# VH-VL binders against Probable complex I intermediate-associated protein 30, part 23

Target 1, 227 residues: Probable complex I intermediate-associated protein 30, of Arabidopsis thaliana (Mouse-ear cress) (q9lqi7)
Amino acid sequence: MSRFRSLLQASVNATKKALTWNVEEWVPPAEKHIFKFHSKEDLKKWHLYSDSEYGGLSSASLEIPDKGDGSDCTGVFSGNLSVDLSEGSKWNISRSGFCGMRSKKFDGFIDLDGYDAIALRIRGDGRCYISTIYTENWVNSPGQSEDNSWQAFVFAPKDSWYTAKIPLARYLPTWRGNVIDVEMEMNPGRVLGMSLSVNAEGGAVGAKSGAGDFRVEIDWIKALRLP
Short names: E, the ipSAE of ESMFold2; O, the ipSAE of OpenDDE; V2, 0.75 times the mean of E and O plus 0.25 times the DockQ between their complexes.

## First folded at step 12 (VH-VL; framework fv_ifinatamab)

Design g6 (from f3 with heavy chain Y107L; at its last look DockQ between E and O 0.35; V2 from the best seeds 0.00; counts 0 for: pae E 2.6 > 2)
Fold by ESMFold2, look of step 12:
Structure g6 (fold): chain C 227 residues (1-227), chain A 123 residues (1-123), chain B 106 residues (1-106)
Amino acid sequence: as target 1 above (227 residues)
Amino acid sequence: QVQLVQSGAEVKKPGSSVKVSCKASGYTFDHYYMHWVRQAPGQGLEWMGYINPYSGGTKYNEKFKGRVTITADESTSTAYMELSSLRSEDTAVYYCARDLYYDWGSLPAFDIWGQGTLVTVSS
Amino acid sequence: EIVLTQSPATLSLSPGERATLSCRASSSVSYMHWYQQKPGQAPRPLIYDASNRFTGIPARFSGSGSGTDFTLTISSLEPEDFAVYYCQQYSSYPLTFGQGTKVEIK
């Protein structure tokens, strides 16, 4: 049985039903769930990290609270950003005061072909967060167009649920957390994973910045096909 | 606490292959590049290549003309370097070295080294 | 390929003296690092990005330079500082090391 052609030649009723099914199978949905943050199993898809791996004092957690601050059983990414170091330690990195969460490695790709934006449903603290997309793309020289990461800022308004829609074109190629000056576009069909992070250095003008507590509730991450 | 432990010394004949292992502990394995560097007796250090364990991407020093293969096994947090078509000039100590965390604000540098594995190629 | 040339090849000094080690690159380098190596040991990370000490490196070690000329200075040699020192560039593949400067007891 041919899903694509033969069904178009069937009877009026069968043809309409087959055409409906063919159209639905050919066109990707307007939205695609990528990650949910509704259960402990959902949260186990993520690794936490922070500057503590380099002698810093920042800390992070990803949990689903029992009752929460009006949350509906959603994941909470929270912690403390510190620019301080452990006694006798020095940074092996150019930046400090950061925490993040990165999706665990798996076999395969997240296919976002046909989608134009990433949407995050969040309830934040007024800070600016960083969304990172990792793709299969290796280059030949350090400091050149070497990247497999693309980053964009995500503002998380204080105390209200917000759907942040970030066009894929807004994601800039980065190397070692720094934007690189190249003319490249990501291949959304070969996404390896994603991360969400925050640092004390700041972000967009007008957003909360600096050391101290951070907290963002996350409902889901989706891809959108924009009209 | 962060540690790279390599496999033991090898004695090999010319034309054969060697596969050196490097087991990582104390950190999230696929968050860091793993490099391989060798040192022939009385000589300096020579970079061989790296792997990104998250993506599986590799880069090799062309001086080895495709004789080097670097792999990683996530389930055991172990990187491997295989050198084929061995020559007497390949007699060296082989080191694995962790690159700094590349995702957030790090500069490229090697901060942790394995203890080294002596490979002797003798006819 | 960027060639790193270290000078002098050997530096014979006494404890308490100042050591000055040079590393010159055949072309401009964005990321230059320094390592210390004692016989039978793996290289020890010392300085990254020309002037920043790795965790646990004493203040007597300092680095400077940019472009093609880089310097490692040990302000007052301690007995444990007699070793071979390598510079390493991380600006262009293949990554390369200098041939080393041996700092030995006079």
Scores: ipSAE 0.476, ipTM 0.738, lowest interface PAE 2.6, mean pLDDT 83
Fold by OpenDDE, look of step 12:
Structure g6 (fold): chain C 227 residues (1-227), chain A 123 residues (1-123), chain B 106 residues (1-106)
Amino acid sequence: as target 1 above (227 residues)
Amino acid sequence: QVQLVQSGAEVKKPGSSVKVSCKASGYTFDHYYMHWVRQAPGQGLEWMGYINPYSGGTKYNEKFKGRVTITADESTSTAYMELSSLRSEDTAVYYCARDLYYDWGSLPAFDIWGQGTLVTVSS
Amino acid sequence: EIVLTQSPATLSLSPGERATLSCRASSSVSYMHWYQQKPGQAPRPLIYDASNRFTGIPARFSGSGSGTDFTLTISSLEPEDFAVYYCQQYSSYPLTFGQGTKVEIK
């Protein structure tokens, strides 16, 4: 009789120990750093693209200007938007006038689960920029590693540092730069990369739009939990 | 010059696998989707799937029931298509084709094609 | 899947004649493209988004249509135009091609 009781108690204790896994709900930190723009090495994490790849004349640069005053260096995404096409362009495309910077693919995924927003510390030119999140959205395509893009507008005020907070819920599913009317949910746990882009068409009422120079300084990009 | 150069012809036995390569040059590899299309002798074109070399994201034609695997190596600007459990019906010329992917204003068309790779499945 | 039906299957014409090729989709498509293929060669892009010529494509090639009905027109056939022509939709997955129209010399 005694040996059976001991085995039952051991199994109950093992089950209790297994159940007392205090799933300490790992509450993610209030802020998660994603990108900094403080060094040349930081900038190497980004690639530039523009309509010049298909016959446009827009150009972009990403650099850290030497301020000479010892002040904190920030990245500057700048260039010129042209709605013109090069002569002899192979592409009879109707839309030109855009530039962007895209991050290199992450080693793995950035997990944004538990976060509510993307935040950008920026000093802009009064234009509206486009923030894009790239995700692996296997939920929407079971059995396939389909990538999805999600876009939201971010206004960059002129001449002042501003922390733009973009709720993840404001990101809209896109296909090839166009918002699509689909019932899709972002998988924030599988972020592959991000981009910041600007186009001549603009994005918000009252924002600067059209062809011409653009400039935005970027300090950092973070994920935030909103109170 | 923008070009896609594919690997050479393959002869395979039924039940085996084949892996075809497509090396891209003259453009930024991860700015374009890479599609695979096959054509059986005397037949039309059949889309197999694509990969986004940037994300590694793939989409497949379900017709192939998981026999197709598309991969990409960014360091070599090379895309691969592997087809397993080969059958005689898989005898075809396989093509890679690029499709411009941009965040804005991209046209979903195959503007550049590889020269094709003949895969012959015979007992 | 969207089924694309091309007609006619074969079009026999002489140089200088007008060729009209039809592509019908089983459902509405947003993007229709046309490709030319010659024997032993990879497909060559001709028309994108129903009516736009790729760079280097002669003006004698034109595309039209919307929804489910699309047309490729060759205004005056040149000897080099005798080939198989495929329409392709990029509206939904899986991507699909028409079965092709062979334009052959009469």
Scores: ipSAE 0.750, ipTM 0.875, lowest interface PAE 0.9, mean pLDDT 90
ESMFold2 (binder alone), look of step 12: mean pLDDT 92; pTM 0.949

## First folded at step 13 (VH-VL; framework fv_ifinatamab)

Design h1 (from f3 with heavy chain Y54W I112V, light chain S91Y Y93T; at its last look DockQ between E and O 0.58; V2 from the best seeds 0.00; counts 0 for: pae E 2.5 > 2, grease 20.2 > 18.9)
Fold by OpenDDE, look of step 13:
Structure h1 (fold): chain C 227 residues (1-227), chain A 123 residues (1-123), chain B 106 residues (1-106)
Amino acid sequence: as target 1 above (227 residues)
Amino acid sequence: QVQLVQSGAEVKKPGSSVKVSCKASGYTFDHYYMHWVRQAPGQGLEWMGYINPWSGGTKYNEKFKGRVTITADESTSTAYMELSSLRSEDTAVYYCARDLYYDWGSYPAFDVWGQGTLVTVSS
Amino acid sequence: EIVLTQSPATLSLSPGERATLSCRASSSVSYMHWYQQKPGQAPRPLIYDASNRFTGIPARFSGSGSGTDFTLTISSLEPEDFAVYYCQQYYSTPLTFGQGTKVEIK
C-alpha cells in the first residue's frame, strides 16, 4: 500500500513548479528616453512650423550651435514671433505670432504606459512654451485612426538649465490649439509624436510674452515615473 | 504656388474599384489634412473623409460603409482615395481639398481644392 | 450628423441687388464656412468661421451668424457672383454641407 502514495506526491510537486508564472511585473524603467538634441541627426527627427504658413511673419530655426569649446552641444529652438500678417496671403488663423517644432511620426508608437510625466531638460528665455503629445484615438471606430492632441504649458526659465516635469494628467485635450470640453482620457500607450511650440500670447502668469525673439535650448525629452 | 492636381477622369464598371490621386505642391504636405469631397451630377457636396499625412490617421464618413480608403505618400506629396464596390450612384466629381492642421488658432476650412476627377460608373 | 439647411434654394436677382442667403444647422455649431461654386469648377472658399473673408474675396461678401443660424450677404451683386453657394460645418464629423443656394440672374 505504501508505494502508491509516494508516486502521487511527486506528481503534485512537479505541477506546482510549472504554474509559478513569475509574472515578473514588467516594471518599466524609471526613465524612458524619448528625444535627444545632441546631433544633426537628432534634429532631423523634427520639423519646424510657423504662422508663416498661414500668412504670418514668424520664423523659427532648430540648430546645434558649434561651441568650439568641446562642450556638449544641445539643440536650440529659436526665432522671432511676429503678430503682423503678410499682405495678400491667405490666412487661416485668427492670430499670428507662433512657431513650433514637431517630431516626425514614430515608427510605431511610443508606449508611455506606466509613466507619470514628461520631462524636458531646457534652458529658456523666460517664456512659456507648449508641449503637445499626439496620440492615436483609442475610442475610434474600427478602421478610423484619428489623432488626438494633448497640450500642457512648460515654463522655460531664463539662462538656467531646468528640468521641467509635466505630469501626464496635466495635459488637456485640444483640437486645433484649443482646449476642448470632452470626456476623453489620454492613451499614453499610443503616442505618435510630440511638439514644442511658442506663441506671443503667452501661457503663464509672470512669463515673458509678446512679439519678439524667442530661444530655448533643449538637451533631452524623457518620460518619468514619479516616486 | 499652392496647388492640388488630381488624376484624370475614370470610367468604371459596377463592382470595380477606383483610385484617385491628388498631388500637392507649393506647401508642406504633412502640415495639412487632406479631405475628399464628392459631387454627383447636379447635386451638392458630400464629405467622404480625411487623412493626416503626418500620422496616417484617417476619418471616414460612415455612409460609405468601409468602401472608402484614404492614403497618403509623403515622399511624393500625394494623397489617394480608393472607392470599392462601385455603384452607379458613385458617379460623381471627386475633389481633394486641404485643411490646415496646426496646434494654434487655425480655422479648419478647405482653402485649396483640386480641379476634380470625374468618375463614371456605368455598365 | 449635423444637417445644414440652406434657403432659399434659388435666388433670382439682378446685378446691383442685395443677396441674402441663409444656412440653418440642426444643432449649434462653430466653424461655419461658405464656398462659391461656378459650373464646371471646384468650390472656392469665401468665408471662414462665420464672418471672415478669405484673402482676395471682395468686400461685398460678408458673413454673419452663430449657433444655428448663419447668413451670407452679397451687398451688391456683380455678374461674376451668379453661382451656387454652400455652407459647411467643421464642428463635428461627418463634415456636412448645405444643399446649396443658387443665385441666378433674373
Scores: ipSAE 0.829, ipTM 0.888, lowest interface PAE 0.8, mean pLDDT 91
Fold by ESMFold2, look of step 13:
Structure h1 (fold): chain C 227 residues (1-227), chain A 123 residues (1-123), chain B 106 residues (1-106)
Amino acid sequence: as target 1 above (227 residues)
Amino acid sequence: QVQLVQSGAEVKKPGSSVKVSCKASGYTFDHYYMHWVRQAPGQGLEWMGYINPWSGGTKYNEKFKGRVTITADESTSTAYMELSSLRSEDTAVYYCARDLYYDWGSYPAFDVWGQGTLVTVSS
Amino acid sequence: EIVLTQSPATLSLSPGERATLSCRASSSVSYMHWYQQKPGQAPRPLIYDASNRFTGIPARFSGSGSGTDFTLTISSLEPEDFAVYYCQQYYSTPLTFGQGTKVEIK
């Protein structure tokens, strides 16, 4: 008699578990598109910059190639890193050889609450790039507000599509391109924008570095909720 | 080329407010921070605060106890500093100054200054 | 708040002489800068990050120091160098300036 009751309870538990799995398989994956790089309109959301704004000679572009260059029409961030300075430059920049792309100013915030990582789908040149997230400060002094930057390296393997998954916790607080020694908490619900940049010096050991051409194809940038 | 042009001198009564403008030209306005610094007659320089025109984020010197408000309008490339509850001690020349910045190799320094705006607080 | 103390308050020197200006911080700082200011003018940037000249600054201006002790040197004074000089730290907010050293003609 007790054997039958135990069997009945096991059957109910199995059915409950099966229903739970069906519900979870039915829902879409926990991800959020932040940026796509599939059309010229997508690319209009970005400003390019380089050391040329400060007297350097680096150049950058962000383009969708012709149909013959790629079947998916993905964005290409490319250019030349130069450590040289323009003749008659007014500004005395301590380092040159950098380029970047930063999202344009917009009303509101990108809300990453409930997400744990940034994912970038890229096909690169073997260089390390720098991913930057800009956020509103979580805590401000009375009567003021300020923002913060957070950076992580992104390795772009040569000639192969790669999905870089970077936990938000791996982004380090930075100031003027330097990691700061401060215990700060990112405000993921108030992201002001993002950037991707590259420089001629620094980066991970074994990655391509130095002056010269750079090229990375970008499919998309997403936020992920990790299990 | 790169230039910061400020609004003209003002004479104010105690308890009132003043709003000084700083029009930027010759560079991409929202790529640089804008600071405000003042100098009382015969005195040294005193930092008031800054704005990031890209984000609207600000930081103020707390000695002003919330009397200072810094704003920016990218569409006109103009920064503003408003100082409220004016006192005679607020008589000074007020300067805007651009902060040299980029993601790599930048030094936080004031490389371009406005010409200054004299604000006189007198009853 | 970091206090910057400049010395001497006044340097009375002749053209061609060497000027040595001191700036001492109340605690260790980085990004120490130097500015020149003449009456009725905005400050003119001279030196950033202790020792680097801003664009267009003559080689006779040099800076040195680290931590709490910083020095501006003018190797051979020119007539246009007689002015007030300020040091400024960008290490922490509030950003602060020294009280100035006046370099005047003897």
Scores: ipSAE 0.481, ipTM 0.742, lowest interface PAE 2.5, mean pLDDT 83
ESMFold2 (binder alone), look of step 13: mean pLDDT 91; pTM 0.940

Design h2 (from f3 with heavy chain G57S I112V, light chain D49E; at its last look DockQ between E and O 0.55; V2 from the best seeds 0.00; counts 0 for: pae E 2.1 > 2)
Fold by OpenDDE, look of step 13:
Structure h2 (fold): chain C 227 residues (1-227), chain A 123 residues (1-123), chain B 106 residues (1-106)
Amino acid sequence: as target 1 above (227 residues)
Amino acid sequence: QVQLVQSGAEVKKPGSSVKVSCKASGYTFDHYYMHWVRQAPGQGLEWMGYINPYSGSTKYNEKFKGRVTITADESTSTAYMELSSLRSEDTAVYYCARDLYYDWGSYPAFDVWGQGTLVTVSS
Amino acid sequence: EIVLTQSPATLSLSPGERATLSCRASSSVSYMHWYQQKPGQAPRPLIYEASNRFTGIPARFSGSGSGTDFTLTISSLEPEDFAVYYCQQYSSYPLTFGQGTKVEIK
């Protein structure tokens, strides 16, 4: 009678070991690097746009200045905001004076699931800039908006390096540059691209606004998990 | 100069497919949505769908029941509209039209049109 | 879908007369545009967002309206203005056009 009991116990112990699916909860790293601005190759990942496409006179550049001092080079997004329109413009636009840089389409999606904020290491001119996240719309319901854009303001302090942290929850849904009144949540798992833009109207109380020159140095853009 | 140049006229049999091209020039291709609109002879305008060349996202008029496919090639700045299972009722001039995209304002109008492509579906 | 109904279907007028074209939407529209189309040509944009003229559009063209009722007015018809005019909404999908109003010479 004794031998049969021992075999049954061995089989039960073997099956218990297999079901410890260590669901190692893949906890994403505390920081995810998204963009660097340290080389010409890094800058090739971005395209510039301005109101000049619509008859405005604003202009922008994205460059890495040669500092000659061996210091780490960072990208500089700079230009001039004009509220004037070109003669013969096809557009009678009510708003001019904006420039932006937008990332090229990602090969796939940037997954920001599990992250709480976008961080930008920047040295600005005292203006308020606009961070935009482009996401794939999960609800292709009839009548719902196309690809989703989400915007948040980012203040760039003058002449000092600053790490701006923008909670994802602060990003507002936009359509064609306007905040829209929709009950929509961001799909952070399906980020298509990002942009940084500036306009003459400004965005924050106390920030520099109006037509004229703008300049912001950018070191990197990351996603962060907030403690 | 901003312009959209479409492919030439097509004659197709019922049940076949047609693919019309629209080559964009004079602007940054992926900054604007590209729409397709058709017009049957003596009829009004009918929206078919669009593509965002940046993301590749598309939206279609459900009226076409999945027969329409819009694509874009960024390397050539060309948008395509393919319509399958052609019927006589699909005889129309097909237009591509650029969507007035403005990041700091809403101007969602078709500001630039292609010259149109006549597609004739006949037995 | 939002149905756009234009009226009248045909407007017969003489040069120098005022033309008033109506576009009524089945539901409220935030973005209404107007296009002109001449025979054998692609549509030409005239008015965007109800009341804004595209550059190069003569001052005799004006747009007005909000909600569900929109109007295109030609203050004094010129010979080149005899064409078909379409309203178009960009408020919801599918995007839709009116059936058109033909402005013809009397």
Scores: ipSAE 0.787, ipTM 0.875, lowest interface PAE 0.8, mean pLDDT 90
Fold by ESMFold2, look of step 13:
Structure h2 (fold): chain C 227 residues (1-227), chain A 123 residues (1-123), chain B 106 residues (1-106)
Amino acid sequence: as target 1 above (227 residues)
Amino acid sequence: QVQLVQSGAEVKKPGSSVKVSCKASGYTFDHYYMHWVRQAPGQGLEWMGYINPYSGSTKYNEKFKGRVTITADESTSTAYMELSSLRSEDTAVYYCARDLYYDWGSYPAFDVWGQGTLVTVSS
Amino acid sequence: EIVLTQSPATLSLSPGERATLSCRASSSVSYMHWYQQKPGQAPRPLIYEASNRFTGIPARFSGSGSGTDFTLTISSLEPEDFAVYYCQQYSSYPLTFGQGTKVEIK
């Protein structure tokens, strides 16, 4: 009788330990650094683009301020948005007034499996920016025509450091910058790269928009597991 | 000054392979899909496939899937199209074409074309 | 596969005349484009998304249509406009082109 009870308790304890161990081994850290913007080496992971590659006149830069513009030297994505086209250009452009920075190609993937959100630590100009995540095409995706992109707006409050936390579920599938049917699920384990961009047409109502200067300081980009 | 410059004309025997190159300049190579299109003498245009140089992913016209291989070398900004098991009906001019692609609302179109490469398959 | 049928096969016209080229798709197309091709040259992009001119394309070129019926119009032919014109769809893989309409001097 007493032996029986002891054996049953030992079996229950062993099962609890196994379940606890597996949970701890598989749970990702609460946050994961994806990109930092603290040195020229960090910034070399990014390629700038603008409508100037297509006959537009917008310009962009990504640099670390040489002297202390603020207490922390961080990457500054800045430039000018122009809706004008180069006179005499023979290159086609479907729309002008945009700039962006896209992470450079590398071997492998950014693995965000087990994370719920992207966080960007930024100090902006009151404009709305676009965060883009690029993923490998899924064989099971209904719209398997090309590699997938996923986009979400990021409001960058003027003159204040702000941590924008964007749930992965808020990213909408896009094709060439256009939102498509939202029936696809992102594969966060197969991220090819990311971008941050800005458009003169703006985004959310109430944000600064239109042609002219833009400026956003970026400290880091992380993945978060939300509580 | 965006430009696509293709390799020179080739004469091939049936059963062999040809690899045509397309060197890009004046833009960020891996930001645009690269397509291959051919045109047989006196005929229209036929899409063969594409590569996304950023990811390396490809898509082929199923008529060619077993015989066409499209690759890209980002370090030289060059795309390649290899057609194997050549037949006389593969005699054509082969074009590379840049796909107009943006993150923010572009329309898919071929805005820049290479000058074309004549491949002649004869016994 | 979406089949694009262009008509007429040949337009014989004089400079100054209006050219109207038709392209009919076997199923609905969201992204229809037009190209011009002269002998020995690569195709030249003219019109994207049915009605929008590529940068640098003269105003005499215009496009219209939606769904399955699309039209390219050249309001007053210039000597350099005598060429073959192709429609192309980018709505479904495989991407396909029409067979072409040759615009030639009468």
Scores: ipSAE 0.539, ipTM 0.751, lowest interface PAE 2.1, mean pLDDT 83
ESMFold2 (binder alone), look of step 13: mean pLDDT 91; pTM 0.939

